# Ledger of designs, part 26: VHH binders against q9xw16

Target 1, 132 residues: q9xw16
Amino acid sequence: MSGWNAYIDTMTAAAPSIKRCAIVGAADGSVWARTEADNVFKASEEELKTFVALFNDVTQVPAKGADIEGVHYVVPRTEESLIFGKKENTGFFAVKTKSAVLIAVYEGPNEVAAQVRKAVESMQTYLNNAGY

## First folded at step 20 (VHH)

Design xa2
Fold by ESMFold2, fold request of step 21:
Structure xa2 (fold): chain B 132 residues (1-132), chain A 119 residues (1-119)
Amino acid sequence: as target 1 above (132 residues)
Amino acid sequence: EVQLVESGGGLVQPGGSLTLSCAASGFTFDTYAMAWYRQAPGKKRELVAGVGTGDDTVYMDSVKGRFTISRDNAKNSVYLQMNSLRAEDTAVYYCAAPKEAEGYGFDYWGQGTLVTVSS
């Protein structure tokens, strides 16, 4: 088993409301690991390349929103290494590490969103400390 | 202090129209997306529509084509134009904004305005 798949498992265990998630390269959006089987993370290569490039200037993102898995989300606000979005009963959190972007797609209210954010930011911290 | 004050709710017949307004204060309005949520009796609050800092919009599927969200940055206001209203649209409608430094989505909302669709 690779270590990258274990990180997917860690995040989904920490926040069970995560429906799909992925770890992708920050430079090009290449998929390092993702949820699979019945919960396949389905974003295209072109979509992921566009998505990770949003981190080059996060201040532009609330004006135009973000697309993941063919779904368009409104982005309420951003932080230097954090983009999150909302659409109907679903949302996402994405955080950037030195080398990667962690993306988690979830369903549920603000309490659920808080747990998702905590899960991805804990992993962000872990990977940054490990040099990634 | 963040304040969001909704107005424009009321009783309307099916097929009718209504415009909701939200006056916002206590934050830098033009740097954040804004949203309308609704909550029907006995149901969970749901995101109806969102508007980005520009003209970007998102709608829940059941209202798309019937509702239009808009904003006026000069008046720090958000609007929801509701057309072709149905009984299922009966709810308290809330204007919503994100927190500036923390938070997880749209974390502030007002007291709401009641929309009742009935004949």
Scores: ipSAE 0.726, ipTM 0.889, lowest interface PAE 1.0, mean pLDDT 91
Fold by OpenDDE, fold request of step 21:
Parts: sequence; structure tokens; C-alpha cells
Structure xa2 (fold): chain B 132 residues (1-132), chain A 119 residues (1-119)
Amino acid sequence: as target 1 above (132 residues)
Amino acid sequence: EVQLVESGGGLVQPGGSLTLSCAASGFTFDTYAMAWYRQAPGKKRELVAGVGTGDDTVYMDSVKGRFTISRDNAKNSVYLQMNSLRAEDTAVYYCAAPKEAEGYGFDYWGQGTLVTVSS
């Protein structure tokens, strides 16, 4: 298991409502690690390339929403290194580190999102401190 | 303080139409996406429709083609046009907005307006 896979496990363990997640390169959307087996993160390389580019100007994202795994989400708001979206009982959190984007797709009632954000941002902090 | 005030709810027959309105204040309205949620008795609150700061919209599958969310930034208002209403649409409908900081979705809610679809 690569170090990046361990980080996937850490996030999914911290937030059980996470259905799928991935760690991708911030520059090109290349997949460094992702959930697999029964919960395969399904975003294509092209989609991820487009998605990570959203962080170049997050101010425009609420106007257009965001697509992950072929699903379109409304984006309530953004922060410099944070994009999150909602659709029905699903949502996602995406945070940007120095070199990566962490994406977590979750399912459940609204309140589960709090734990998902915490998990992803905790990993964000860890990776940033580690230089990634 | 953020305030979201819904109006327009009421009793309608199946197949009927209703327009909900939400007046928002206490935050920079045009900066954030807005949403409508609903909560039926015994069920969790669910996202019905969302509208971005542009024309981006998202709907739950069961209301697609029947409901339309829109916004008027000049009036700091968001609307939900509901057509072809069904009994299953009966719920308290809430206008929702995100927090400026923290939060994890649409975190502010109005008092809600009751929509009852019944013959």
C-alpha cells in the first residue's frame, strides 16, 4: 500500500459517510490514490483535470457548479482552497493542498457533511505540513 | 443576522401549482448559491433545488421537470415554482443559504412554509 492509499483510508475511516474519495494532483488531476473495490471513485482523467482547474478561480464556481463522476452539484460557496457541492442527499468536499486536491463524495442527511469536511480538512492540514 | 423568510405555501390539489418565495437579508445575497429544502413528517430534510450565483440549477430527481428554482438578486429573493404537484410533495419547504464561513452546505434556514397537496 502506498502512502497515498493510507491517506484515503484515514479519511474514509474518519467519516463513514464518505462513499468515494480520491487524492489527485493539483496541477493535472492525475490520480494518486482513490477508493476502490466496492466504492470505486469513478471520475475520469479529463473530468479531474477540469475539476482541479476550478481552484484557479474559485469565485466562479458557485455560478456554474461542479461535476464529479458525471454528477452535477450546486456549489453554495467557495474558499480559496475549498470547493463543496450538494445534490439531493449527496455532496462532495474538495480541498486543495500545496500539490494535491482531496475529493470526498458523501451520501446521507445534511448533518453528515460536517464530519466529511472535518476529515478532509484534517488531511489537508496534515499534507500541507508534510510539504504536499 | 441572516434572515430567510419563506412565503407562498398553502393547500393545493394534486396537479395544482404553487410558487414559493424567499426574502433574504443579512448577507451578500448575490455571492452565494441558494436552495430550497423540504421536510415531510417523519423524514429527513432534503435538498429540493439549488441555484447558483449564475443560472446553474440542481434538482432532486423526483421534481425535475415540475419544479423550477430561480432568483432575483435585485430583490434578494429566491423562488420555487412548483407545477404538477403530487401528494408526495407535501412538506414544509425551507429556503436555505450557506454560512459565510465554516458550514458544510446550506446551513441557514428560514422558518419554513407548509405545502399541502391533497384532494
Scores: ipSAE 0.919, ipTM 0.959, lowest interface PAE 0.4, mean pLDDT 96
Fold by ESMFold2, fold request of step 21:
Structure xa2 (fold): chain B 132 residues (1-132), chain A 119 residues (1-119)
Amino acid sequence: as target 1 above (132 residues)
Amino acid sequence: EVQLVESGGGLVQPGGSLTLSCAASGFTFDTYAMAWYRQAPGKKRELVAGVGTGDDTVYMDSVKGRFTISRDNAKNSVYLQMNSLRAEDTAVYYCAAPKEAEGYGFDYWGQGTLVTVSS
C-alpha cells in the first residue's frame, strides 16, 4: 500500500520532466508506488518482473535493450545500479536500491535527462541510507 | 579524444536511397550502443535509430521499415541504410555515442552529414 507514494511525489517534484514514475520491488517487480491519474505508470507485472531481473547482470543490457510500458528502448550503457534507455524523444532512468528499483520515464533531450537522473539517484541514496 | 566522423550524405530524389557511415574512435566501441540522430532546420535534434552492442535496435516510428541501422565492430563503424526517402527526411544526420562514464544518453555527436531529399 502507501507510504511510498510520498517518494513518488518527491521525485516528480524534483524533476518535472518525469512523466511517469514507479517504485517496484527489486526481487519481483511488485509495484510499491507509482504515478496515477492522468500520468498512470502502465507496466504489466510480467514486464516489471523481467525489467528488474536486468539488474542481475547489467553488463548484458546494452546488447538487448529494455522494455517499459510496452516501449522498447536502446540502452547506451549501464552502471552497477543504473540502467537508462532512449527511444525517439523519450527515455527512462532506473536505479536499484537495496530492496527496490526506482523507474522514471521522461520526455525531452539530454538536458532534461540530467535533472531526471539527479532526482532518481538522490532518492536511491536516501533509500539505501534508510536500509531499503 | 572521442571522434565520430559521418559520411555518405548528399542530394537524392524522393523514393531514393542513401547509406550513411560513421567511423568511431577514442572509446571502447564494442561495449556501447550507438545511434543516429537528425536535425532538420528549425527543429530539435531527434533520435532516428539506435543499435545495441548486439543486434538490438530501436527506430523512431516514422522511419521504421525504411531505415536500417547496423554496426561493424571490426571497423568501429555504424551505418544507416536509408530507403524510400521522403522530403521530411531532409536533415543533418549525426552519429552519436554515450560518454564512457556519467552522462544522460547519447552525449557525443560528430560534425554531421547533410541529407537533402528533393525533386
Scores: ipSAE 0.735, ipTM 0.892, lowest interface PAE 1.0, mean pLDDT 91
Fold by ESMFold2, look of step 20:
Structure xa2 (fold): chain B 132 residues (1-132), chain A 119 residues (1-119)
Amino acid sequence: as target 1 above (132 residues)
Amino acid sequence: EVQLVESGGGLVQPGGSLTLSCAASGFTFDTYAMAWYRQAPGKKRELVAGVGTGDDTVYMDSVKGRFTISRDNAKNSVYLQMNSLRAEDTAVYYCAAPKEAEGYGFDYWGQGTLVTVSS
């Protein structure tokens, strides 16, 4: 009966180019929900703890990049609650809410990246308004 | 006004080397990652290499070990050293930068410089 899985479904429906995504705790990177089965989001808890800590100072992230699922991404720039990265034909968008970080990994050119960003930011707004 | 001006393209034999340069202006260069993209005839643009604001780099798999991206913040310039060139590397190469505001990745491109590897 996890309501968090419904939010995974909402994001993937809104942006079909999302290949994998997760909702993780902002303090510790614990997985609240993720894509499963053939599209399992496979970042370790140690990697996720390191990843969510990047939001402690987003201005440092373009200097060192970011790792998700063992893939290293260049981070073009950041915003206070947004980190995004690029590697070859793939990328990610990650946004922070009051309690969580939403992570979406996608494949495709910049044209599909806009849809992915919109999907995660819409959910960010929704969860923030709900107190999460 | 953001400007990205590529140079250094040309005709080169397989196995040869070439250095591409990109002069950037109109934004705070040293606060953003920079990238090189390429587009071969009939193909979509693809990210070749990216360089962070520090020494962080990423490469597409097919060029790793052959290409090196670097930047010189004092000259607002980005470079792509291309070694062991192959026919498959033939493309227009673009220097790329993110927008300073809302964007989705590397959203500004220059006009490009043509690299032809043949004969």
Scores: ipSAE 0.723, ipTM 0.888, lowest interface PAE 1.1, mean pLDDT 91
Fold by OpenDDE, look of step 20:
Structure xa2 (fold): chain B 132 residues (1-132), chain A 119 residues (1-119)
Amino acid sequence: as target 1 above (132 residues)
Amino acid sequence: EVQLVESGGGLVQPGGSLTLSCAASGFTFDTYAMAWYRQAPGKKRELVAGVGTGDDTVYMDSVKGRFTISRDNAKNSVYLQMNSLRAEDTAVYYCAAPKEAEGYGFDYWGQGTLVTVSS
């Protein structure tokens, strides 16, 4: 799964406000790749299992919020393959592909979120086209 | 057209309390989470509190235990009860709602209401 690290690099390069990022299995939340070193994505496997399951019914997510790396986020709204959350000056975007969930945690003013979403959705499109 | 109208701001002394209200219209209110943001002079706008479509709530750490966000779906309204106010709480407070499409957070904002905490 080392090849997946390249996709992490691509997303983080496309959106500098991304602090941590992960690509996980949509079925079980298994980590395929994640940011390392100073920006280690620290969500547990159990947490990720719970998180990816949110995509089974995204309509309920705004009622419950979402947890990433032990941080609770309010979820403004959802789309079929998109969950995003906010907490103070941080947030996350999570998109679902055919077989994966891409998660990007970002920090900054509200305006930076647009670039983060674009980066994650671009990768979503790429991976979907690649069959993943 | 989405409209968010804040009210309740004003001048209060440190330790005082204030309740902000937001009247929302122009979208399906009960299907979206709502939030309060604030922007202090010389600072960037920041999320103060969010409330989900259920009872889920999120607060910035500096206001935990002092502020309470709530909603009344029957009135299409969101509230922010602010207790034990501090000088650093001085800011323009904005009610916020997500954009229905292509949004990246809480993308609709009201005109804001000024809260000034000063002795």
Scores: ipSAE 0.911, ipTM 0.954, lowest interface PAE 0.4, mean pLDDT 95
Fold by OpenDDE, fold request of step 21:
Structure xa2 (fold): chain B 132 residues (1-132), chain A 119 residues (1-119)
Amino acid sequence: as target 1 above (132 residues)
Amino acid sequence: EVQLVESGGGLVQPGGSLTLSCAASGFTFDTYAMAWYRQAPGKKRELVAGVGTGDDTVYMDSVKGRFTISRDNAKNSVYLQMNSLRAEDTAVYYCAAPKEAEGYGFDYWGQGTLVTVSS
């Protein structure tokens, strides 16, 4: 799964506001790749297992919010393969592919979120086309 | 057309209280989380509080314990009760809602209501 690190680099390069990022298995939340070093993606296995399960029924997520790395986010809305949240000047985007969930946690003014979403969804499209 | 209309702003002394109201229209209100933002002069707009479609709430740390966000789906309204106001709370406060499809957060904003906290 070492090749997945390249996709982490691609997303973080496309959106500099991304602070931490991970690619995890959609079925069990297992980590395939994540940002490391000074920007370690810190979500636990149990948390990720719970998080990816949110995609089983995204309609309920806005009612409860979402937790990533021990941080609670309000979720404005959801789509079938998209969950995003906000807290103060931070937020996250999570998109589901055929077999993975891509999670990007970002920080900055509101306008940076557009670039983050674009980066994550671009990777989503790429991975889907690749069969992942 | 989505409309968010804030009210309730004004001048208050430190330690005072205000209740902001937001009347929302033009979208299915009860299906989306709502939020209050604020923008002080020379600063970026920041998320003050958010409320999910249930009872879920999020606050910025500086307002925790002082501000309370709530919603009334029957009235398509969101409220922000602000207690123990401080000078640093001075800002234009905006009601915010997400776009239905193309947004990336809380994308719709009202005209804002000015809150001035000064002795």
Scores: ipSAE 0.922, ipTM 0.962, lowest interface PAE 0.4, mean pLDDT 96

Design xa4
Fold by OpenDDE, fold request of step 21:
Structure xa4 (fold): chain B 132 residues (1-132), chain A 120 residues (1-120)
Amino acid sequence: as target 1 above (132 residues)
Amino acid sequence: EVQLVESGGGLVQPGGSLTLSCAASGFTFDTYAMAWYRQAPGKKRELVAGVGTAGDTVFMDSVKGRFTISRDNAKNSVYLQMNSLRAEDTAVYYCAAPKEPPEGYGFDYWGQGTLVTVSS
C-alpha cells in the first residue's frame, strides 16, 4: 500500500471511534487515501472539492455548516486549519496541512471526539513536519 | 465565565408542547453555533438539535418535524420548540456551546439542564 494508506491506518488505530477517514488534496479535494472495505469513505470528489474550499474562509463555515458524504453537520466553530462538525452521535474533524486535508468521521458518545481530534491533529503535525 | 441557563422544562402529556429557552453569557454568542442536548435516565447525552450562526439547523432523526431550534443573537438566547412530545422525549435537556479556540472538540459547555417529563 501507499504511504498515505499507512497514515489512514495510523489515525484509525489511534482513535477507534473513527468510522471513516480520508486524506485529500487541499487544492482540489483529490483523494490520496481513504478507508475502504467495510468502512468506505464515500464522499465524492465533487463534494470534497467543495469541502476543502471551506478552508479558504473558515469563518463562514459555522454559518453554513458542512457536508460530508451527503450528511449535513452543524459546525460549532472553526480554526484556521480546523473544521469540525456534529450530528446526533456522529461528527467529523477536518484538519489542513500544507498540501492536504485530513478528514475523520466518527461515531460515539461526545467524549470520543477528544481522541479523534488528537489523532488527526497528531497526523497533521507529522505531515506538516514532513513537508506535506 | 461561560454560563448557559436553561428554562422551560416541566411535565407535559403526550402530544403536548414545550418551549425551552437558554440564556448564554461569557462568550461571543453570535460567532458560535449552539445546540440542545438531552440525557435520559441510563442513556448517554445526545445531540438533539444544533443551530449555526446563520440559522442552519441539524436535528436527530427522531425529533425531525416535531422540534425546531432557533436563536436570538440580540438576546444571546437559543430556543427549542418541542411539539408532539412523546414519552421517549423524557430527559434532562441541556443547552450547549463550544469552547473558544484552541480548546474543545464539539459542544463543550453545558448548562445545568432542565427536566422535561412526558407522561400521561
Scores: ipSAE 0.925, ipTM 0.963, lowest interface PAE 0.4, mean pLDDT 96
Fold by OpenDDE, fold request of step 24:
Structure xa4 (fold): chain B 132 residues (1-132), chain A 120 residues (1-120)
Amino acid sequence: as target 1 above (132 residues)
Amino acid sequence: EVQLVESGGGLVQPGGSLTLSCAASGFTFDTYAMAWYRQAPGKKRELVAGVGTAGDTVFMDSVKGRFTISRDNAKNSVYLQMNSLRAEDTAVYYCAAPKEPPEGYGFDYWGQGTLVTVSS
């Protein structure tokens, strides 16, 4: 489980606009790894449990948005293993692997979101290939 | 081709009200959330308000309580009601929609914009 911190570092290094990041269990939302120190990912267990359950039916998420760390985001659209949201100059990307959900919260102008999506999807591909 | 056409902008005094409209076409409107952005001179474009497919809304803090966003799926339209307008609300306002899968990373399509000027 401690090895998961390396994947947090990889994502945050790949996209500097990521402010907070977490890897959680897809089944129950349990935190496997998260950003610490000045950028602690602070979503509650109950919130994460609810969040990961959104992947059971992503088609409904644009109707009700999504909450992360007590912040409500509008969700433009979804894909089978992808949920992303926006609020002001912030947003998030969440991708689902075989056993995990990767969540990245970012801040900046619109164009930085492209790099964030690429970072989390690259990690998604890596973990899927590794069986996670 | 996706088209977003804004209307309703103009000159208004501080404290006044204005309603912006957006006519959307070229995609399955009712399956996507929509948004309004604005860009003031010398500033970056920022998300003002978003509306989900079933009416869920998000606002930037500075416009909460003053602005409302709504949609009419039958007309493929999005609206921004702006009340108690302030000088700092002066900007070009853009209607925005996401790209269809698998592309995009937010609200990626923009209209031509409509200018809102709040001045005494």
Scores: ipSAE 0.925, ipTM 0.963, lowest interface PAE 0.4, mean pLDDT 96
Fold by OpenDDE, fold request of step 24:
Structure xa4 (fold): chain B 132 residues (1-132), chain A 120 residues (1-120)
Amino acid sequence: as target 1 above (132 residues)
Amino acid sequence: EVQLVESGGGLVQPGGSLTLSCAASGFTFDTYAMAWYRQAPGKKRELVAGVGTAGDTVFMDSVKGRFTISRDNAKNSVYLQMNSLRAEDTAVYYCAAPKEPPEGYGFDYWGQGTLVTVSS
């Protein structure tokens, strides 16, 4: 297990509603760590490359939505380093650090999303402070 | 203050059609995606459809092909066209919008809701 896997575990532990999670390179979408076993994060390399590129101009993301793991999400709004989406009872939070994008896909009612955002943003802060 | 006011609900027979409207105010409408949720008795509120700022749409699987979501930015309105309605579509339908940064987890503001009853 790489050091990055520990961060996956931290996020998933902090928000039980997270079904799948990944840490990818902000520059190219390369997977640094992801949930596996029964909850494999299955975004393709090309998809992740496209996804991380959304952070180049987050203002346009609500117009076109976002795709993760072949699923299309509506994006209510964005922030400079935050993209989140919704579909049915699922959603995702993606936050950008200096060098990475943290992606968490969750399932549950809207109230569950609060923990997910907190989990990924907490990790975002930690990694940013660590220089990543 | 953000306000979302739904209208258009009512009683319809199975197979019927209904159009819901939502009038939004109190925020920059064209900046945010909008959504329709519904809550049936004894069930959790669920996202029925979402529409991005440029017409991108998302639907729950059970309504795909039957429901259409659209928006009119000039009127600060979002619509839900419901065709081929089924009994299981019976619910209170809510118009929804996200909170402004930095708050929010998705669609966080809700209207008062409009009741849609599908029954023979």
Scores: ipSAE 0.923, ipTM 0.962, lowest interface PAE 0.4, mean pLDDT 96
Fold by ESMFold2, fold request of step 24:
Structure xa4 (fold): chain B 132 residues (1-132), chain A 120 residues (1-120)
Amino acid sequence: as target 1 above (132 residues)
Amino acid sequence: EVQLVESGGGLVQPGGSLTLSCAASGFTFDTYAMAWYRQAPGKKRELVAGVGTAGDTVFMDSVKGRFTISRDNAKNSVYLQMNSLRAEDTAVYYCAAPKEPPEGYGFDYWGQGTLVTVSS
């Protein structure tokens, strides 16, 4: 699990339904690591800056929805460090750590969504414990 | 107890219109987005449309421009207006809501559904 890319690999291995994911800075949305190659995470810098700012007041997010990779998602509800959204057969889970936001985009039914949530929240705990 | 009760399904001709309604109870309706799903025979359940707490919307691509979704927070109700209906829209339609924190993964509660049949 060396470097930030190892954490990407850990999440995608834990939940194979994750199609794309990223670790971005919580303050500015800067990309620390992301899925690459044929499955590149394609959110723009401006979109990511807007996205991470949603964590400044998660109670407003179900009113606005969220945009990731140019896709608008309805956000059913939030928790202080958790935002998730749905569109058609896709969704995302995003969790905030002390310094970062972890974003995972997936396809599939609720069973795979559960594994995605578990994968990102496990990594959230790990990074928080490591001081990130 | 969370309850979602759909109504308004029926038989409609191609090109016709139909309004589905969902009465919700047993949770704080105005804090959650709501959704409509559908399931055609032999197919997986799919998210048709979602509506945020203040009217933000999302649609599956095949219904965009034909369907609208709305909510009335005073009545704890969600509506799906379906226009320009096609045979492919034939399905059981379900109103859906998220589970309250800390549980859930999306829209995790469903009603019993209302059947929409598009045929002449």
Scores: ipSAE 0.780, ipTM 0.909, lowest interface PAE 0.8, mean pLDDT 91
Fold by ESMFold2, fold request of step 24:
Structure xa4 (fold): chain B 132 residues (1-132), chain A 120 residues (1-120)
Amino acid sequence: as target 1 above (132 residues)
Amino acid sequence: EVQLVESGGGLVQPGGSLTLSCAASGFTFDTYAMAWYRQAPGKKRELVAGVGTAGDTVFMDSVKGRFTISRDNAKNSVYLQMNSLRAEDTAVYYCAAPKEPPEGYGFDYWGQGTLVTVSS
């Protein structure tokens, strides 16, 4: 929790199309930081616990999709530490680090999605290099 | 080489039905979710429906309950059943697939499209 809000600010500054995002513990989905105030990331503890468990076998995720903030997304495909989903004009990117899962929810076209992916993967790299 | 070939479009009255088909080739079809997008004149392309590898579905809100999406992995095919069609559903409909890892950001490959016109 302590000081993690700066990483939220870094991701939202890097990709302004991110509407909400969070850093949660990879083991249990506990919230370390999230967007607040007008852009509160609203996922419940139980939803986040279920969500981070998807990383235990990402190959199953395109079969079932994923839920974030009560929204169900189709997951086109995955990579070992990457899950992303689409619903109408919105989407998410989620990446796993050693200790955490970074989740960013966005609106917009593929150009926007590319910037969101870059922002979360850059932070993934930074946190992994820092031991998280 | 990825190929997505749509068919089944046409002219239909409001309240009518159409089935769109997509034949896919050039990728590992059964490992990827698939989608239908549409683009009306003067509008942005929008995601209509997606189908997961085992039949999980997502729909845009305005078509939920009217459209059904399905896939046949043995035939590398995706279908969009459109019921209770409205004038606002008039568009070119595109079948879509994701790019292979590590590329892509969603559904990144598109077919040529098939035109659906809902008019009296």
Scores: ipSAE 0.789, ipTM 0.912, lowest interface PAE 0.8, mean pLDDT 92
Fold by ESMFold2, fold request of step 21:
Structure xa4 (fold): chain B 132 residues (1-132), chain A 120 residues (1-120)
Amino acid sequence: as target 1 above (132 residues)
Amino acid sequence: EVQLVESGGGLVQPGGSLTLSCAASGFTFDTYAMAWYRQAPGKKRELVAGVGTAGDTVFMDSVKGRFTISRDNAKNSVYLQMNSLRAEDTAVYYCAAPKEPPEGYGFDYWGQGTLVTVSS
């Protein structure tokens, strides 16, 4: 979906520490857009289906962590429509909109993570207001 | 007020073992994952291990198989068992917890740390 790729570009431009990101369907994890080429977001369809289902009850996620791109992350805590995780010097932020889940994988310390969180939450707000 | 108090650091020979402990207070401990970070002189802090609310774990690659992490929710405590220690494990070790919603970006509270020196 070429139109959805513009939103990928917007998030990566807003937070350059984002290494890979994707927009996936909230119901089934189907990929609507993702970073491509040298920075391919490489999560499998089964992994994404499992991942988006975590939003069915975010309160259970800190107990079991989350898997993205074959990497297991500890999830410190959640918020409604927000899951984030840490592994070594990498992390992710994922937010749910009406129809989608936005996933951004980044490298860096907490100071870098603030920019990533802002980028994905700004896009979350935009897409929700647009009906997505 | 969140407080994280580490203990158990010290001097140990290569190949030795240490157990680090963290006593936590000032938040609802059993609702948050906890972590250990370390920082060697001149280096950035790095996440060593994390433990989920029900015992799920994550480790940095260089310590996997040598370190274990656990928690005791009744005592508001988290532990790092460090085995087969190497000189590269020398660092100040910090217990870490997330900030309460809506703030924070990961593990955002850290204690004062406990020094582990692996030397001989």
Scores: ipSAE 0.787, ipTM 0.911, lowest interface PAE 0.8, mean pLDDT 92
Fold by OpenDDE, look of step 20:
Structure xa4 (fold): chain B 132 residues (1-132), chain A 120 residues (1-120)
Amino acid sequence: as target 1 above (132 residues)
Amino acid sequence: EVQLVESGGGLVQPGGSLTLSCAASGFTFDTYAMAWYRQAPGKKRELVAGVGTAGDTVFMDSVKGRFTISRDNAKNSVYLQMNSLRAEDTAVYYCAAPKEPPEGYGFDYWGQGTLVTVSS
């Protein structure tokens, strides 16, 4: 689990607008790594279990939105391995790898989301290539 | 080509009501969530309300209880009912939709906007 913290650091460094971030198991939502200290990712395991299950049928997610850390987001649209949501000046990106889901919650004007997406997708690619 | 056309803006007094409408075209409307944004002078554009494909709603905290967002898939339209309007609600309001895959990172398409001015 400790090794996964490095990937959290990589994503947060790549996109400063990311406020909280987590890497969780795609199968059960178990937390492998997450931001801590002043930026603790606070989603419960039960919530994450529900969240990762959204990837089983991403087509339905825009209908019902998504919840992270007790916050409800509207989901504009989805892709097979990508779910993103918006609320006020915040949002999230979640991408699925072979075995994990990367979740990044960000805050800022709309344009910052582009960098956040790039950060999580870059990590997605890296982890996929690494077999994760 | 995606088109979003807002209407319904205008001048209202504090406490008044206004309904904004957005006519959307150029994409499969019922497959995307829609949103209303606003931009006040000197401020960043911010998400006011979003509505999912099945009516799921999200609001910014300052408008909760006052604003309602709805959609009519048959008319490819989304609406923003604004009640109990305040001076701080003054802004240009934009209808917004996401880009189709693989592009986009939120609500990426915007209409021309409609001005809402709340003033006594």
Scores: ipSAE 0.925, ipTM 0.963, lowest interface PAE 0.4, mean pLDDT 96

